VH-VL binders against Rhythmically expressed gene 2 protein (Reg-2). Designs and how they scored, part 37

Target 1, 260 residues: Rhythmically expressed gene 2 protein (Reg-2), of Drosophila melanogaster (Fruit fly) (q94915)
Amino acid sequence: MRSLSRFRLITFDVTNTLLQFRTTPGKQYGEIGALFGARCDNNELAKNFKANWYKMNRDYPNFGRDTNPQMEWQQWWRKLIAGTFAESGAAIPDEKLHNFSNHLIELYKTSICWQPCNGSVELLQQLRKELKPEKCKLGVIANFDPRLPTLLQNTKLDQYLDFAINSYEVQAEKPDPQIFQKAMEKSGLKNLKPEECLHIGDGPTTDYLAAKELGWHSALVHEKSYAYLVKKYGEDIDRDHVFPSLYDFHKKISDGAVVW
Short names: E, the ipSAE of ESMFold2; O, the ipSAE of OpenDDE; V2, 0.75 times the mean of E and O plus 0.25 times the DockQ between their complexes.

## First folded at step 18 (VH-VL; framework fv_bexmarilimab)

Design w4 (from v1 with heavy chain S106H; at its last look DockQ between E and O 0.88; V2 from the best seeds 0.86)
Fold by ESMFold2, look of step 18:
Structure w4 (fold): chain C 260 residues (1-260), chain A 123 residues (1-123), chain B 108 residues (1-108)
Amino acid sequence: as target 1 above (260 residues)
Amino acid sequence: QVTLKESGPTLVKPTQTLTLTCSFSGFSLDEYGVGIGWIRQPPGKALEWLAHIYWDDDKRYSPSLKSRLTISKDTSKNQVVLTMTNMDPVDTATYYCARVQTYTSHGYFLDYWGQGTLVTVSS
Amino acid sequence: EIVLTQSPGTLSLSPGERATLSCTASQSVSSRYLHWYQQKPGKAPKLLIYYARLRQSGVPSRFSGSGSGTDYTLTISSLQPEDFATYYCQQYGSSPFTFGQGTKLEIK
């Protein structure tokens, strides 16, 4: 872990970096809908979930936190769920919506819906073994609602982490600079410089470029080739800091093959 | 790959209705987070946003021009149409269509623009 | 309505010099909604910087953006002949979506 010795703070994204869905929202929503008598085609649910994800983010940013007046994040999800089912042919009656949506909200706090990404647990274990908290803080920066701490606990990742920042609580989202500054503050580290910080995530814009532009070091874990990523997101993406997975990142760090 | 082109009349008389078509290729308005916007620029002046339409048919209009504007899309033809009623000589401008895009599901920007079409309003 | 005021209106510089262009918003704008465009005479605008500070694909590294709240800046570190153009900032967060009046960067 020699190449990581310069870092006093290492942060991770969650979705598609440390954790991923076990099944698509279309399939999972379909299973829960069937249990509650709201049967929809899984492909329609997947399509309309994604559509409502975009609509809700456009109209009620940051899970409702950045809306005037502010919307509670549970109400934000209820509205998304209601729209997803209604557009898929099985609207949830208003009197049942609260309980139905709460069941989905609770389920998505658990390892029933989430699993570790390839190599994430092994990397965190090794980092905690070799980079003790007094030397290096490990954290999470996620565009996420307040379920984040419970999710990390239920998936057993919290034991490796010193803190977790969710965008709802801090009223700031990636790629905005403020959420990275909040993470530096949350670390509790005195005289922390941007060049002593590493951010690891799957978002070319929200994670990699956002952190890099602030003077942090950054690593991108992504399935697409370097050529694809540069063409779409620009030449600020460094070939030497793009990895297919956290497994590959871990291997290259262990081999001493990464320079910052 | 992504291209946009404006078409329509280049000369319009006062009080007439202007109809402009944006024809595009290399993407579809079925793509989540995508839209088409219309922007105009009077000769020698700054850019002015007029309207846009998103993939889900959500429409936004400049408040000062709202009563005069209508935007619609035909996804099967890869076209967006803007109409502007009651044209006046002050509406003489180059009219652009542009793709509305986001990398965050809600922070939008205009990543590709058409070449523009000059519309002159004169009696 | 959020008014974007760009300063200076015209900036005359030589190739190799550093250009600093200002955009001031009448109300706070999240950096996610603030963008910069370049327009050469007779051509359509071209996106340079999105989300205040992130470079669009194909934009040279000499272009950078910064700022937050009401004050935003576009910087060109070493001017090239092709950089002489008019630059617009834009906010796309609050309707009506507005552009600044432009800064014309001219060869001195």
Scores: ipSAE 0.797, ipTM 0.906, lowest interface PAE 1.2, mean pLDDT 92
Fold by OpenDDE, look of step 18:
Structure w4 (fold): chain C 260 residues (1-260), chain A 123 residues (1-123), chain B 108 residues (1-108)
Amino acid sequence: as target 1 above (260 residues)
Amino acid sequence: QVTLKESGPTLVKPTQTLTLTCSFSGFSLDEYGVGIGWIRQPPGKALEWLAHIYWDDDKRYSPSLKSRLTISKDTSKNQVVLTMTNMDPVDTATYYCARVQTYTSHGYFLDYWGQGTLVTVSS
Amino acid sequence: EIVLTQSPGTLSLSPGERATLSCTASQSVSSRYLHWYQQKPGKAPKLLIYYARLRQSGVPSRFSGSGSGTDYTLTISSLQPEDFATYYCQQYGSSPFTFGQGTKLEIK
């Protein structure tokens, strides 16, 4: 962990970095849909969920925050849910949509839908043990809606974190430098320099390259091979800073095998 | 790996309809977030976006040219077709097709371009 | 529509020199919607920088992008002979896609 002593700020992405879905949105939606009499094939739901995710982000980025006029994030999800089910052959009646969507929205605030990624909790525990808050702040930078704080609380990750930034509240999504700047500000650290910051995430562009380009140190947690990543995103990705999981990251750090 | 190529007439008479085809390889329009766009460039002038079509068949048009433009895709053939009606000499330009791409699902850019085809509108 | 204005219209420099190209938007544009393209004579444009700051695969490190809001900059730290071309900024924060008028970087 000595290699991390140089950092005054360490931040993490959330989705597929610290937390992951216990089940696919398709399956989860299918289960809840069944409760409300909307029965669909889970695979169709999964496919259409992904499709609607892209469509919604395309048309209403940052969970509606960046639209004009602004769309409420609940409405954003409601529209996504409605589209997902409708396209799956089980359109939700308008009179039921509000309650149905709210149920899902609330459900995804809880640990029912989320689980820690491999090594995430252990890493956070170790970091918090070794790094005093006075010397190093631990935070979250996530493209996320306002549910993030509650989710972190419900999953008990908040106990290790000094702050959490979600893109909706700060009105900037990764890879926008603004969200990283907001994190630096939120840290409360005086005279914090980019080179004193480490960002860890699963997004090659949104997390790794974004942070690196700002002068931050960056670690990429990704399941794909280095060869794949470099081919797709370029040679700015450092092999030594790509890890298959936070567990592996933690192990490498502990072994002194990571050079920054 | 990724390639695009424009095809169609290089000479069009005024008032006629231009039909251009973009043939591409190395990717599919079934991929989430991917699209094909058309951009033109009059000789010695700047680039102008015309239209693009996404993987989900969502179509976007230049507001100023919308009434004259139609874009469609044939995913099975890896082709996108652009039609532009009522061509005028002012429409003389190199027409490019390009892949519309995103890594964030909302920040779209044009990462690969065809070589372009010069279309001259003349009587 | 958002109008992008590039400056200067023409930039004459020598190899080895630093080039700074400006792109000013008529309205604020998020960095994730601002991109740079390079075009050489008789060739199609090539994506150079996406999301204002990230280099496209294969783009040399001498190219960098910066800026926020209405002001964006493309910088070439040390010009190489192959860098002399026309550069366009482009936005899609709002419809329609719009390009700047371009900056021609020519050899002095």
Scores: ipSAE 0.923, ipTM 0.955, lowest interface PAE 0.5, mean pLDDT 96
ESMFold2 (binder alone), look of step 18: mean pLDDT 92; pTM 0.943

Design w5 (from v3 with heavy chain W55F; at its last look DockQ between E and O 0.91; V2 from the best seeds 0.90)
Fold by OpenDDE, look of step 18:
Structure w5 (fold): chain C 260 residues (1-260), chain A 123 residues (1-123), chain B 108 residues (1-108)
Amino acid sequence: as target 1 above (260 residues)
Amino acid sequence: QVTLKESGPTLVKPTQTLTLTCSFSGFSLDEYGVGIGWIRQPPGKALEWLAHIYFDDDKRYSPSLKSRLTISKDTSKNQVVLTMTNMDPVDTATYYCARVQTYTASGYFLDYWGQGTLVTVSS
Amino acid sequence: EIVLTQSPGTLSLSPGERATLSCTASQSVSSRYLHWYQQKPGKAPKLLIYYARLRQSGVPSRFSGSGSGTDYTLTISSLQPEDFATYYCQQYGSSPFTFGQGTKLEIK
């Protein structure tokens, strides 16, 4: 992993990078809905969840943080949940919505809903073993709500990380340069240069291009082919820095096959 | 691969209703995050946003023109229709349809445009 | 509504020169909501920069975007003949969708 020795800061995205859902939100919502007497088709829930995700982000970006007046992130999720079920033919009664939504909100803080992505834990373990905190900081940069620290604790990923930044608290979402700047600041490293930073994520724009444009090094973890990615997002994506998983990334790094 | 094309009358009389159709290919309005927007540009002037419609049938209108605008989609035909009532010579402009796109679910931009169609409002 | 003011109204430069175009918002706009378009005479606008600083596919590297808050900048490091056009900034952080009045980049 000699190729990583040049970096003083390595950051990761969370969703679909370090952690992924064990089951789809549709299935998870369906299971919990059933417990509360709100039965509906899981596929409809999945479809409507995604639709409401986009809707909520259009109207109330950054989990409500960027709205005026500001919306609490719990309310953001509550509204999303309510809409998802309502549109799925299983509207949650108002008197139950608070408890129901809170149950889901709390559930998604736990390892019940999340699992490590392929190779994530092993990579973090190896990095922490090889890289001393005084030489290289490991952190998280995620478009996420304030549950992030708890989630990282519950999944035991926090033990490898020096810091974690969520977009809600720093009031900036990727690809906004501000959130990356906040990460540099949070690292506590003096005279840190962009070229000394590596960001690893699954978002071609939010993670890879965003970091790269700032002068960071960037690795894209994505299941799609390089050809697909370049066609969609442009020639600025480097083939040598696209990996199907963190496992593959780790392997390539270990084999000395990655040049920065 | 992505293409959009505006169609409709190029000459409208005052007080009449303008109906424009945007036909597109290379993508579907069933795709999450995608929408179609209408923008116009009077000769020699700046761009003005008119309306958007998203994949989930969410419609957005210019506040100043909302009362005159209606936007609808036919996903099966890959078409979006914009109607504008009570046309006036001041509404003479090139009308564009464009794809509304996002990679973040929140930041939307117009990444592909039709060639535009000049609509003249005159007696 | 958020008003975007571009400056200068007209910029006269020669090929090879550096162009700096300014877009000022009447209120703070996140970079996620600020975009740049290029329009040539008789043609439709073309997306140039999205999210304030990311180049659209096919856009040459000489184009770059920067800025935050109320102040954003489009820079062309070395002007090529094909770069002479009108440039618009646009925001959709707050309804309505608004454009700047444009900066015309013309040959000196």
Scores: ipSAE 0.935, ipTM 0.960, lowest interface PAE 0.5, mean pLDDT 96
Fold by ESMFold2, look of step 18:
Structure w5 (fold): chain C 260 residues (1-260), chain A 123 residues (1-123), chain B 108 residues (1-108)
Amino acid sequence: as target 1 above (260 residues)
Amino acid sequence: QVTLKESGPTLVKPTQTLTLTCSFSGFSLDEYGVGIGWIRQPPGKALEWLAHIYFDDDKRYSPSLKSRLTISKDTSKNQVVLTMTNMDPVDTATYYCARVQTYTASGYFLDYWGQGTLVTVSS
Amino acid sequence: EIVLTQSPGTLSLSPGERATLSCTASQSVSSRYLHWYQQKPGKAPKLLIYYARLRQSGVPSRFSGSGSGTDYTLTISSLQPEDFATYYCQQYGSSPFTFGQGTKLEIK
């Protein structure tokens, strides 16, 4: 891990970086819907979940935190869930909606719905072993609601991490610079320079470019090719810092193949 | 390669209705997060946002012009149509369509613009 | 309505100089809603900077954006002849989605 020795702070995104859904929202919502008597086609649920994700982020950004008046994040999810099912042909009755939504909200705090991404646990284990917290802090920066600490605990990733920042609580989202600034503050490190920070995530804009523009170093974990990424997101993406997975990233830093 | 082009009449009489079509290629309004916006620029003046329509048919209109504007899409033709009623000489401007894009689902921007079409409103 | 005030209205500089263009919002605007466009005479606007500080594909590295809250800045580190144009900031967070009045960057 000598190629990482320059870093005093290493941060990770969560969704599709450290953790991924065990099954798609369409399939998971379909299974829970059937238990509550709201039977919908899984493909329609998947389509309408994604459409409602865009609607909620347009109308109530940051899980409702960044609206006036503020919306509680549980209401935000209840509204998303209600819309997803209604548009898929089986509206949840108002009398049942609270219980139904709460069941889904609780389920998505757990390893029933989430699993580690390929290589994430192995990387974190080795980082914690090789880079002691006194020298290097490990953290999370996620566009996420307040379930984040509980999720990290229930998936057993919290043991490897010094802190976690969720966008709802700090009222700032990636790619806004403020959330990265909050992470530097949360680290507690004195005289921390941007070039001593590494951010690892799957978002070309929200993670990679956002951190790089602030003077951090960045690694992008993404399934698409470098050629695809540059074509879509521009020439500021460095070929040598794009990896198909954390497994590949871990292998290349172990081989000494990554230079910052 | 993303391209957009505005078409419609270049001369309109006061009180008439303007209909503009945005024809685009290199993307589809079936893509999540994508949309088409309309922006105008009176001669020598700043840009003014008019309306936009998203992939899921969500529509937004400038509040001061909402009663005069209608936006619609035909995804199969890669076209978006803007209609503006009761045209007045102060509405003389270059009208642009542009692609609405997002990488966050909450933060949108206009990444590709058409060349614009000058619409003159005169008796 | 959020009003974006750009200053200066006109900026006269020579090639090779550094340009600094200001955009001040009447209310706080999150960085992810603040964008910069370049427009040359007779041409459509072109996106330069999105989310306050990220360059659009194909935009030269001499362009950079910064700022937060109510105060945003576009910087051109070493002016080229093709950079003389009008620059607009835009907020796309609160309807109506407004543009600034523009800064005209002209050759001295």
Scores: ipSAE 0.874, ipTM 0.932, lowest interface PAE 0.8, mean pLDDT 93
ESMFold2 (binder alone), look of step 18: mean pLDDT 93; pTM 0.948

Design w6 (from v3 with light chain V29I Y92W; at its last look DockQ between E and O 0.93; V2 from the best seeds 0.92)
Fold by ESMFold2, look of step 19:
Order: sequence, then structure tokens, then C-alpha cells
Structure w6 (fold): chain C 260 residues (1-260), chain A 123 residues (1-123), chain B 108 residues (1-108)
Amino acid sequence: as target 1 above (260 residues)
Amino acid sequence: QVTLKESGPTLVKPTQTLTLTCSFSGFSLDEYGVGIGWIRQPPGKALEWLAHIYWDDDKRYSPSLKSRLTISKDTSKNQVVLTMTNMDPVDTATYYCARVQTYTASGYFLDYWGQGTLVTVSS
Amino acid sequence: EIVLTQSPGTLSLSPGERATLSCTASQSISSRYLHWYQQKPGKAPKLLIYYARLRQSGVPSRFSGSGSGTDYTLTISSLQPEDFATYYCQQWGSSPFTFGQGTKLEIK
């Protein structure tokens, strides 16, 4: 852990960094849809979930918080769910939509829908064991709605973390600099310098480049090759700070093989 | 390799309708978040956004020009067409098409541009 | 409509000098909606900086962007001959998606 000794703050992304879905939203939506009589092909649901994710983020950014007038995040999800099913061949009846969307919203704050990513729990356990809070703060920075604290509690990750920032509550999302600044403030650390901060995430733009440009150090966990990532996102990505998973990251830092 | 190219008439008479085609390669309008935009630039002046179309066929028009503009896509041909009615000498400009791109699904920008085509509106 | 005002209109500098170009928005916008483009005479614009501060692939490290809210800056740390061009900021936060009027960076 000597390679991390320079850091007073280490932050993590959540989705596809610390936690991942147990199954695609298409498959999970399909199961719940069947209970409400809205039977759709799971592959169509997966496709249209992703399509509606893009549409909702384009038209109602930050789960509706950054919309004028503001949209409540539950309404944001209800609209996404309604569109996903309608485009997949079976609309949810209006009189059932509120209850249906609430079932999905509640389910997605639990370990029924989420599981740890490879190596995330082992890394957090080791960090908390060797980097006590008085020496280094551990936090989350996520583009996420207000369910985040409950999700971290239900997946038992909260015990390793000093704080979690969700973009909806703070009205700022990655890659905007403000959400990183709010994380530094939330840490409570006096005279914290950007070079004493490390951000770890799976988003080449939203996590890695965003933090690096602010003078933080960054680690990118991503399934794609370094060659693919550089071709798409540019040469500001450092080969020595790209890892296939948190398991590989943890192994490399334990070997002393990472230099910042 | 992403490329875009504008095609259409270079000389148009006042009141005529301008039709411009953007032909592109190296990407598909089936990709989530992708689109094609049209931007013009009068000689020696600043850039002005006209319209764009997203992968899901959502269309956006400059409010001051929307009564004159129509945008459409043909994903199978990798083409986007802009039509602008009732042309006037003030509309003389270089017209560009450009790819709309996002890495966040919420923040969009124009990452690759065509070379542009000068359209002169004159009697 | 969000108006982007660029300052100065023309900036005359020598190679090797540092250039600072300003873009002021009439309303606060999120940084991820603010972008910078470079345009050389007779050529199409080229994306330089997206999301206010992130460099497009292939853009040299001497280019950097900063700012938030209403005030945004493009900085070129040591001017090269190929950097003399016109620079436009653009916002994609609210329709119409406007460009600034440009800053022409020319050889002194």
C-alpha cells in the first residue's frame, strides 16, 4: 500500500466500478413487467432501456434535477420506465404506472439487483484496514439519484466509506469540476491539494480524464484495451493507470507496481 | 475514420428552396447519442447553428429559422438532408454539417466537421 | 437565448507567448455544455476542447480550458505558428445552441 501513501482522499465511482447489476435492466424489467401483465421481449427491453437512458439524460439531465423546472427523480425514472415498455410493445397502463415504477425503484436499491464488481470488496477492506480515516478518507462520487446511501448500506459497502456524493443531491455531475470540489469539501480535510486525491472509476471521460484535468491522480478500470481507449479518448490516458478490474488494480498496488 | 461531406447547389436565387445533403462515413446514426448538425457561417462572420437531428429522430431547429427549415435522415444511406425555404441574399454563407457526439448522454458537442459548401444567394 | 461574448475580439501575440481567451455566458451553464473550436482561414472548424476543459484527441497539451458558471477561458501556454487562427466558444445547454463571435489570434 506504499504506492497509495501520498493520498489523503481516495474516491470511487459506483456503477461498473464498485457495484454492477446482477442482470441487465432488460431482464430484470422483463420479470417485473410480467407480474404487472406487461410482457415484453427481454432483449427489446434492454435495447429500449439504453435508448431511453440516452433520451432522458439528453432531455432531463441529472435525473431531472438540472431541468428547469426541476423534475423529481422518481418521476424521471417513471418516465424512463414508461417509455421503455411502450417502445418494447407493451405499455404500462396509466393506472398501474406509479405502483409499477415504485416496485422497480425499490428493488434497485437492494442487493437483489446489484452485486460487487470483481475485487471491489477485497480492495475496500484492505484500504480501510491499512489506511485509517485519520490518514486517508475514502468516498464515493457518483452520477446517481438519492438512493445511493441506501444502496451502499444494503450492499454492505457503507462500512468502508467515509462519505458518498450523489449528483442529484449536490446538483452537479461528472465530468463537471464542481462535483469533485464538493467531494474535497465533504472529506473535511484541511489544506487538501488535488495531487493528494485519487479518483477510481470506469468512465474514461466522466471519471478518469475529468479528475486528471483537475490535478487529481486517476485510475481507470475498464474492460476495453488501452489501445482502444487511447484511440477513442486520446493520449491523455496513461497506460500505467488503466486496469481491467479493481482486482487487477489491487494486485498491482499490492505488488508496489503503480507509480503516480 | 470519420468523414462528412456537404453537397448541393452553390448558387441559389432569392425565394428558392435550398436542399443540402450531408453524406458521412465511419459511424452510423444507429449509435446511441450520435447525430448530425448543420451550422452556417456568412463570409467573414461567426458560426450560427441551424438544426440537428439525433439518432432517435429527435429534431431541433434554431427558433428564428424553424419555419424555414426541415431536417431528415436516411440511416441506411448515411445521409442527412437539410431543406431551407425562401432563400434571401442574407443567407449567403458556408454551410457545414458536423457530427453530434456525447460521452455523458447529457453533454453534446460537434467533434467532426465537413469541409463546408459556400452557398451564394443572388439574382 | 444564451449569448456568448468572447474577449478580446482580436489578440495580437508572438510565437512563444501565452494566450488567454475569454468566453462569458449571459447565463450560468454547466461546464459540460461549453466547448471550444479552432478555425483557420478557408478551413472548417476543428473541435479543440469539450466539456470546458477536456482536450479532444490529437490536440496538443499546450491547449487548456477552464471555467464554470458564466466565465470560461481557453489558454495556449506557448504559442506555435500553427495556433494563429480564430477561436469560437459554443454552448449546448439551451436552444438556440449559440457560438461566440470569435477571437482572432494573430501574429504581432
Scores: ipSAE 0.898, ipTM 0.938, lowest interface PAE 0.6, mean pLDDT 93
Fold by OpenDDE, look of step 18:
Structure w6 (fold): chain C 260 residues (1-260), chain A 123 residues (1-123), chain B 108 residues (1-108)
Amino acid sequence: as target 1 above (260 residues)
Amino acid sequence: QVTLKESGPTLVKPTQTLTLTCSFSGFSLDEYGVGIGWIRQPPGKALEWLAHIYWDDDKRYSPSLKSRLTISKDTSKNQVVLTMTNMDPVDTATYYCARVQTYTASGYFLDYWGQGTLVTVSS
Amino acid sequence: EIVLTQSPGTLSLSPGERATLSCTASQSISSRYLHWYQQKPGKAPKLLIYYARLRQSGVPSRFSGSGSGTDYTLTISSLQPEDFATYYCQQWGSSPFTFGQGTKLEIK
């Protein structure tokens, strides 16, 4: 892992980078819905979840943080949940919505809903073993609501991380430069330069291009082919810095096959 | 790959209604986050957003022109239609349709444009 | 509404020179909502920079975007003949989704 010795800050995205859902939100919502007497088709829930995710982000970005007036992130999720079920033919009664949504909100900060991505834990373990905290900080930069710290704790990923930045608390979402700046600040490292930073994530724009444009080094963890990514997002994506998983990233790093 | 094309009358009389159609290919309005927007540009002047419609049929209108504008989509035909009532010579402009795109679900921009169609409002 | 003011109105430069175009918003907006378009005479606008800093596919590396809050900048490091056009900034932060008045980059 010699190639990583040049970095003083290494940060990760969370969703679909370090952690992924154990089951689709549709399936998870379906299970919980059934407990509350709201029975829906899981595929419909999945479809409508995604739809409402886009709608909510469009209308109330950053989990409501960037809305004027500000929307509480719990309310943001409550509205998403309500819409998802309503559009799936099982509208949640108003008198039950609060408890129902709270149940889901609480559930998704636990390890019940999340699992490590392929190679994430092993990579973090190895990094922490080889890199001293005083020399290199490990952190998280995620478009996430305030549940992030609890989630990281519940999934036991916090033990490897020096800090975690969520977009809601810092009031900036990736690819906004300021969230990356906040991470640099949070690292506590003096005279930290962008070229001393590495960001690893699954978002071609939010993670890879965003970091790269700021002068950071960047690794993209994505299942799609390089050809697909370049076609869609442009030639600024470096083939040598695209990996199908953190497992593969770790392997290539260990083999000395990655040049920065 | 992605293409858009405006069609409709190029000459409209005052007080008449303008109907423009945007025909597109290379993508679908069933795609999450995607939309079609209309922008106009008077000769020698700046661009002005008029309206756009999202994949979920959510419609947005310029506040100043809202009362005159109607936007609709036919996903099966890959078409979006804009109507503007009570046309005036001041509405003479090149009208563009463009794809509304996002990579974050929160930030939207216009990544592909039609060639535009000049609409002249004159008696 | 958010007013975007571009400066200068006209910029006269020669090929090879550095161009700096400014876009000032009447209120603070996230970089995710600020975009740049290039328009040549008789042609439709073309997306150049999205999210204030990211180049659209096919856009040369000599183009770069920067800024935050109310102040954003488009920079062309070394002007090429094909770069002489009108440039517009646009915001998608709030309705109406306004454009700047444009900066015309013309050959000196």
Scores: ipSAE 0.939, ipTM 0.964, lowest interface PAE 0.5, mean pLDDT 96
ESMFold2, look of step 18: ipSAE 0.893; ipTM 0.937
ESMFold2 (binder alone), look of step 18: mean pLDDT 92; pTM 0.942
ESMFold2 (binder alone), look of step 19: mean pLDDT 92; pTM 0.942
OpenDDE, look of step 19: ipSAE 0.939; ipTM 0.964
ESMFold2, look of step 20: ipSAE 0.898; ipTM 0.940
ESMFold2 (binder alone), look of step 20: mean pLDDT 92; pTM 0.941
OpenDDE, look of step 20: ipSAE 0.939; ipTM 0.964
ESMFold2, look of step 21: ipSAE 0.898; ipTM 0.940
ESMFold2 (binder alone), look of step 21: mean pLDDT 92; pTM 0.940
OpenDDE, look of step 21: ipSAE 0.937; ipTM 0.963

